# Designs tried in a protein design chat: VHH binders against q8c9a2. Part 3

Target 1, 239 residues: q8c9a2
Amino acid sequence: PPEETLSLWKGEQARLKARVVDRDTEAWQRDPSFSGLQKVGGVDVSFVKGDSVRACASLVVLSYPELKVVYEDSRMVGLKAPYVSGFLAFREVPFLVELVQRLQEKEPDLMPQVVLVDGNGVLHQRGFGVACHLGVLTELPCIGVAKKLLQVDGLENNALHKEKIVLLQAGGDTFPLIGSSGTVLGMALRSHDHSTKPLYVSVGHRISLEVAVRLTHHCCRFRIPEPIRQADIRSREYI

## First folded at step 17 (VHH)

Design R1
Fold by ESMFold2, fold request of step 18:
Structure R1 (fold): chain B 239 residues (1-239), chain A 125 residues (1-125)
Amino acid sequence: as target 1 above (239 residues)
Amino acid sequence: QVQLQESGGGLVQAGGSLRLSCTTSGFTFSSYAFSWFRQAPGEEREFVGEISSSGDTIRYADSVKGRFTISRDNAKNTFYLQMNSLKTEDTAVYYCARDTVTSSGWGYDNWFDPWGQGTQVTVSS
């Protein structure tokens, strides 16, 4: 039954959350131009339309700053765990970890120095989204990049939020997502001059929010950062 | 010149009330959302609450919810913080700030612009 699964997941989530590091840990992160950053990863899990079990999980690695794909791995997977709001990462993250393990085996020199994840990091009901989960299990720096605002900690997609989005006029413009707790959970980012829908960037693991936002913007040739976009393209080819 | 100025701070006993005002000039007040922040010595700036340009949407930090009320008067280019049931933990310099966006720089000094100069609120036991 779902209640036993929830109890297990709540306990595991709390244990893993204690391991999140929300500060810069890599030398390239401290450089204004990201000197030393050569490889950026992106991941995606895309479901077969109308099917909550069958999905394609993809990992790509891109060169930086060229943003050219240098590694790709896509696998059809079966999500056997039930869907539970607030615990979606438990369904997906084991397969993402497996993709990272396969990369270590096949092309270890192509291991990314940071991974952009389609989903949230600390901007989450329990402060532990998929980007945090993947980061802790792999010990890779991870960034959460969400396309929609997760309405937690007093954050609401209301008239006030929408009027702040209107203030985002150029690619690179941001405003903070400050929760009712007083916590800065992430940043809204206009990623491209001609995209009116912002992204919501949050820390996953082993990175500051400032670096996460700046790198995400630098990875955007379109609204969606190129590492995530390329992972999504490859997943969609299997569906 | 674009300016925000707080007033109404002072010394009050726990359980008491104060009303802060933030008067503005040099821009179209009715076009902007505004925020209240506070800062005690040696502490980080703390979010207190935020009000939309129309005044119809207001949100509060958990630490002040139910005790503080934000309002605005667009005809007077002014917004307010009504503080009730004050606690010693509310002692801080209170700042008003205009909600903005930024493409560069980091932290509250860049995320909001301009800021008022601050007004001291001291709550004694």
Scores: ipSAE 0.860, ipTM 0.946, lowest interface PAE 0.6, mean pLDDT 92
Fold by ESMFold2, look of step 17:
Structure R1 (fold): chain B 239 residues (1-239), chain A 125 residues (1-125)
Amino acid sequence: as target 1 above (239 residues)
Amino acid sequence: QVQLQESGGGLVQAGGSLRLSCTTSGFTFSSYAFSWFRQAPGEEREFVGEISSSGDTIRYADSVKGRFTISRDNAKNTFYLQMNSLKTEDTAVYYCARDTVTSSGWGYDNWFDPWGQGTQVTVSS
C-alpha cells in the first residue's frame, strides 16, 4: 500500500541522509590541479514522452582532463515506484546503482572517481537529492548539477537572484546560495564564457562544495558539464 | 577607495531597539545589492538579510524575520538595519557587505566584497 511505502521511504531517507559526507575524502580533491583524477562519470535518466514508467538510464565515464568518453552503458528501464514529491530519487536511483554495478562487473578498471549527476545534492527539500542518494548507495563522490534553481529554504528566482546572475561575467564566476536558515546550500556557477544561464551546484557525497564547483567548471566545454551532456545524449538516442 | 562603515551599535536592554547604518563611498551605491551579517564570539558569520539594488526585494534570515527590517537610501549612499524586539541571542558584531561574485577564493570574504569593520550590538538580559 502507498502508506507503507511512504513510511519506509521516510525512514530510509533519514538513515541514508545521515551517511552523507560533505567534505573532501580523496587525495585528488586536495590537489590544486586535480592531479590523480583520471575518470569522471556522468549519469542521466530520460523519460519516454507521455510515459511516466518507461525511461532510459545512462552511465558514461570520461577521461580527465581530456573529457573523452571511455565507457558508456544505456538501458531502457521501467520506473515502477510511485511518484511522491520529495522522494523522486527513490524512483530513479536503483537503476543508476545497477548501471554502476554493471560497470564494476564489466570494466572495473573504468570505475569513475567522481560522478556528476543531473539534479541536486543537498540543495533539496529534505537535504537529500538524487546526487546524495546515488553517492551514499555507491560510496562514490557525487556532485549535483542542476539547470534550474530549486526554490527551497527561502531561495527564489526573483529580481535579487537575477541581479546576482548579471554579476556573473566570466566562466568560473560564482555566488553562494544562502538559505533563510543561514545554510550555504550550493553555488550558482557561470559554467562557460558564452552561457549566461548559470548552473546550480551542490554537494552530493564525499566532496566539498568548493571542489564540486571547481570540477564542474573544469568539465564544461558547453553550459552543461561534459559527463552529464554525454549521458544525456546517450539517453536521448534510446528514446 | 571603496569603503563600507557601520554605525549605531551599542548596549540595549532585551526588548529594545537599535538602528544600524552602513555608509558607503568609492563606488556607485545604487548599482548594488547589499547584505547584513552578524558574528557572535566563537561562531561563524551568520546571514541576517539582503536587499536588492532597487530596494524592492528584501530577504531575511529565519532567526530575525518579523523583528528586523532592512532599507536603503540611495541619495545618502546608506542602507540600514532596524532591529526591534531585541533578544540576548542577537548579541554580536554586525557587518554590512556588498554583494559580489568570485572566480577564485572561497568563503564569505570572497563572496561579498567589501565588508565594513563591524559594529558591536550587546543585548543585556
Scores: ipSAE 0.844, ipTM 0.941, lowest interface PAE 0.7, mean pLDDT 92
Fold by OpenDDE, fold request of step 18:
Structure R1 (fold): chain B 239 residues (1-239), chain A 125 residues (1-125)
Amino acid sequence: as target 1 above (239 residues)
Amino acid sequence: QVQLQESGGGLVQAGGSLRLSCTTSGFTFSSYAFSWFRQAPGEEREFVGEISSSGDTIRYADSVKGRFTISRDNAKNTFYLQMNSLKTEDTAVYYCARDTVTSSGWGYDNWFDPWGQGTQVTVSS
């Protein structure tokens, strides 16, 4: 994209970033067992093989703590923005917002109380990843869950990082991602006993990092949290 | 008994240098990565830097990069923080900590184990 476009996007991210709330806002978040949490959402965008424009965006809502799908919505979309690292939200978030809006209109009682997003929250080049973007626009608590480390703020997938990963021995084990700026940007989480590859959890919106990590872990039957896993499955099946 | 102990702190004039040491005991030193932190009065604990078990990978906070150097001596079970070009804003209690993973608990006190008792560094103008 043109430099002008990127500049505009950066400005937009900065503008919206000011609206990010990185603390708990919901009553269920204060309860150690998350009492009151009944529905968790997941979103994903799947691409048609060999096609960078056509994609399927999916939203799923699962019951908690049973993690059963109670709502699903998938739609084919034509992506209007190219993929640019650090600007994924401009490519995908508009369609995800539409899915949330559709849910609100069709089945408001099934609205999720929190959404897990395949991507990053504040663990981002400018501190405003896709999970933040979605959260701010929908005003829903959002958690960023990435499968790979985004190397920002001095964080690198180097020998030191790999050394820490090896220390993760059981599901639920974590270590902090402390940027060179001194900010805790997220947590590496071993999500399951059977997976050695950690997830990278970061705050999207209206949730503390601690609760984000705990909830993400509780949503994992496999390496990938069930809301995201189901969204991925549904979107791929739809294609 | 697993222990970390800082030493080398003191009063120094701005522009001066100090070398902090963290002496460890009770565990296999060479198997662990370590970190330095500092905390100024009324401020939150701040990451200073970290060093891998082998010493081959070192990372610094932006605030100290280019001025501070972390190293380790496996034969002495000790790692160090060389502080050069000290500034008044570097005044703090400096802590060393052993890197670890956590299955429960939250915050720096739980993310690292153990912590040293800290050593005071005061930089005067």
Scores: ipSAE 0.926, ipTM 0.969, lowest interface PAE 0.5, mean pLDDT 96
Fold by ESMFold2, fold request of step 18:
Formats: structure tokens, sequence, C-alpha cells
Structure R1 (fold): chain B 239 residues (1-239), chain A 125 residues (1-125)
């Protein structure tokens, strides 16, 4: 990408990153049973096979704690912006914001109180992944849930990391992702008793890491949290 | 009973060296990875480094990389922190801990189990 584009994105990323709130801001988050939480969102962007431009972006809203789909919206989109490592969200997040705007216009009573995002939050090269990006632009609490370890800040998917994954024996088991900087960037989570591949949970916006991990686990009927799973299903059916 | 105990702390001049030991008992030492942490007064616990069960993979915090070395001796059920080129900012209580997982608790006291009781390192200017 041209030097001008990279410079603009670096500036914008820094400005938006300053708005990230990594603490609980909602009453339901402070309740041990999440009393008051009724609607959980999930988002996904799935690309057409072999195509770096055409994708389907989906937003779903599920009831909580029942985890039943009460709203869905999918649309084909063209991701024209260049792929740049560390700025992946700039390609995708505008379309996710548009889906949230469409929900606000169409069914405002179904606005989710928190969104689980397929991707990283603060566990990111510059501390500002897609979950952070969506969160600050929509002002919704957001959780990053990644399926693979992003190797930043001295985090590596090496023998030591794999050794710690073996220690995850039951659904709900976690270990911290401590960077070489000393920062706790997220948690590895075994989301389900029968899933050997962990999830990597990080803060997006307006939520503590502890609540993010606990809610993510509570949303898992399978390895992938139901809000993200249902969004992915809709995206893949659309393409 | 499962136990970790640090030793080797003390007062040292800046630029000097110390070797800390963490002696373990009550479990199969060779099956686990271990970590070193430190805590200065009024501060949060800080990651120092981590060593795999085999000893082949070792990771260091940026603040100590190149100055500290972690090793282990499975025959003695002990792992070590060799601290060279010490600085006044290295002054802290140093803790060893066994890597583990948790499902119900939060924070370092739950993410690692057990912990040693700590050994004071003081680096004078």
Amino acid sequence: as target 1 above (239 residues)
Amino acid sequence: QVQLQESGGGLVQAGGSLRLSCTTSGFTFSSYAFSWFRQAPGEEREFVGEISSSGDTIRYADSVKGRFTISRDNAKNTFYLQMNSLKTEDTAVYYCARDTVTSSGWGYDNWFDPWGQGTQVTVSS
C-alpha cells in the first residue's frame, strides 16, 4: 500500500486506540450470573474461496442465556482496501459498523449489549485488533475471540505454548497470555470438554478480560461461541 | 505437600550477579514448566521468564533479556535464575511458580500454582 495510506491508518489507529476502555462499564458485567444480560451479538466476515475482495459480512443477535437467534443480517461486500499486516480491521470493520447501523434503523430493540467478534482485541501488534476497532466505532462492549494464536510480544506457538495447551483438560480451563512486555494480552481458553484446540480471548472494548473470558465460555455449546458460530454459518451459506 | 522455595537472595552492588534457586517437592518436577516473577513494593507482579519441562524452550521478559538466564536440574528438582549485570531497578522480591491452568479463579495466584514464598533481591547503587 502507498506510504500515504499507511501513514493515515497509523494515525487513525492511534487515535481510536486511545478510546479503548478495558474495564467493565455495564451493570450486568458486575453480576456473577450476568443478571440483566439479554442480548449477545456475533459478527463474521467470510471471504469467497480464493478471493481476497469479495466477502459476506454477517451480524446476529442471540437471546441470553437461551442462545437463540433473534436477529440476523448478512450482506455481500467488497473489501477494496489493501491488506496490511497489523491493519486488517481497516478492510473489514466499516462493513460491520454498517450492519450495526442497519440493526439500529430496522430493529433498535434488538441491539446487543455485547458483541463477540471473530478476531483479536488488544491481543494485537499495536494493541488494537478488530474487536477494539468495532467497539470504539459503535460504542458497544466487544470481545475478541480468535481461533489461532497471534504471535506478537514474544508469544509463540512453540513447544512451551503447546505444553501449556495440554494442561487445559476441562471446559473453562484457562491460562494467561503474558507477553515479553509483561502485559497480560489475553487468555487461552478451553471452551468445551471435547475441544482440544483452545480459543484466544482478548478485550475489545468496555469489558474486563475476566468477564470477557467468562461470558465467552458461557456462550459455547461447541468450540466456537454460539454468537460467532451462528454469524459464521450465515456468512458461509450466503457465499 | 506440594511446595516451592526460593533461595539465594540478598544485597548486591549494581553491575553484580546473583543466582537464585527454586527447590521443589511433592510432585514430578520434570513434568512441568516453571516461571520466575518479581514484585517491587507497591507494584504489580512482573513476569521475568519461563522454562519448558524439557528445558529446551526458555522465554524472557524484555526488561531482563540478555542479562538473566533460566536453567533447570531435574536430578535436583530445582530450577535457577542467574542474574547478571544487575541494576537498581531489579530490586524486588523474586518468586518462582509452577505453570498451571485455572477454571474458577482470577489473577496470578490462580494462574500459577504453587508459588514460592519469595526471596528479596536488593541492588545498591
Scores: ipSAE 0.857, ipTM 0.946, lowest interface PAE 0.7, mean pLDDT 92
Fold by OpenDDE, look of step 17:
Structure R1 (fold): chain B 239 residues (1-239), chain A 125 residues (1-125)
Amino acid sequence: as target 1 above (239 residues)
Amino acid sequence: QVQLQESGGGLVQAGGSLRLSCTTSGFTFSSYAFSWFRQAPGEEREFVGEISSSGDTIRYADSVKGRFTISRDNAKNTFYLQMNSLKTEDTAVYYCARDTVTSSGWGYDNWFDPWGQGTQVTVSS
């Protein structure tokens, strides 16, 4: 994309970033068992093989703590914005927002209380990833859950990082992602006993990192948290 | 007993140099990565840098990059923080810590174990 477009996007991210809340805002977040949490959402975007434009965006709502699907919505979409690292939100988030809006209109009682997003929150080049973007626009608590380390702020998937990963021995084990700036940008999480590859959890919106990590772990039957896993499965059914 | 102990702190003029040492005992030194932290008066503890178990990977906070150097000597069970071109804003208690992984707890106190007692570094103008 033109430099002018990138400049506009950077400006938009900066504008919206000012609205990010990185603390708990919901009563259920303060409860160790998350009492009061009844519905958790997951979103994902799957691409048609060999096609960078056609994709399926999915929103899934699960009961908590049972993690049963109670709502699903998948739509084929045509992506207008090209993929640019650090600007994924401009490519995907508009469609995810539409899904959330549709849910609000169709079945407001099934609105999730928190959404797990396949991507990053504040662990981002400019501190405003897809989970932040979605959270701010929907005003829903959002958690960024990435399957690979976004190498920003001096964080690298180098020997030192791999060494730390090896130290993760059980589901629930974590180590902090401390940027060169000195900011804790997220947590590496071993999500399951049988998975050696960590997840990278970061704050999206209206949730603390601690709660984000705990909830993400509690949503994992496998490596990928169930809300995201289900969204991924269902989105791929259309492709 | 697993323990870390800092040494080498003191008073130095701006532009000067200090070398801090962290001596360890009670565990296999070569198996662990280590970090340096510092805490200035009235401020939160901040990351200074880290070194892998092998010493092959080292990372620094932006605030000290180019001025500080971390190294380790496995034969001595000691790692170091060489501080050059010191500034008044470098004034703090410096802590060494062993990297760890946790399933519970929050904050630096739970993410690293053990910690040294700290050594005071004062940089005067």
Scores: ipSAE 0.864, ipTM 0.941, lowest interface PAE 0.5, mean pLDDT 95

Design R1
Fold by OpenDDE, fold request of step 18:
Structure R1 (fold): chain B 239 residues (1-239), chain A 125 residues (1-125)
Amino acid sequence: as target 1 above (239 residues)
Amino acid sequence: QVQLQESGGGLVQAGGSLRLSCTTSGFTFSSYAFSWFRQAPGEEREFVGEISSSGDTIRYADSVKGRFTISRDNAKNTFYLQMNSLKTEDTAVYYCARDTVTSSGWGYDNWFDPWGQGTQVTVSS
């Protein structure tokens, strides 16, 4: 995209970033057992191989703590924005917002209380990833869950990082992602006893990092949290 | 008994240099990465830098990059923080810590184990 477009996007991210809330806002978040949490959401976008325009966006809602799917919505979408690192939200988030709006209209009682997003929150080049973007636009608590480390603010997947990963021995083990700026941008999480590859959890919106990490871990039956895993499965099957 | 102990702190004029040491005992030094932190009065604890177990990978906070150097001596079970071109804003208690993973707890006190007791660094104008 032209430089002018990128400038506009940066401006938009900055504008929306000012609305990010990086603390707990919900009563269930303050409860050690998350009492009051009944529905968790997951979103994903799957692409058609060899096609850069057509994709399938999915939203799933699961019961908590049973993690059973109670709502699903998948739809084919035509992507309008090209892929640019750091601007993924402009490709995917509009369609995800539409799915959330559809849910609100069709089944308002099934709205999730929190959404797990395949991507990053504040762990981002400009501190405003896809999870932040979705959270701010929907006003839902959102968690960024990435499968690979986004190398920002001095964080690198180097020997030191790999050394820390090896120290993760059990599901629930974590170490902080401290940027060169001195800010804790997220946590590396071993999500399951049988998974050696960590997840990278960061705040999206209306949730603390601590609660984000705890909830993400509780949603993992496998390496990938169930809300995201189910959204991924359904989006791929729909294609 | 796992222990870390800082030394080398003191009073120095702006533009001066200090070298801090963190001496360790009670564990296999060469198996761990380590970090330096500092905390000024009324401020939050802040990351200064970290060094891998082999010493081949080192990272610094932006505020000290180009002025501070971290190193380690496995034979002495000690790692260091060389501080050059010191500024008044570098005044703080400096802590060394062993890098670990956490299964429970939250915050710096739980994310690292153990911590040293700290050494005071005062930079005067």
Scores: ipSAE 0.926, ipTM 0.970, lowest interface PAE 0.4, mean pLDDT 96

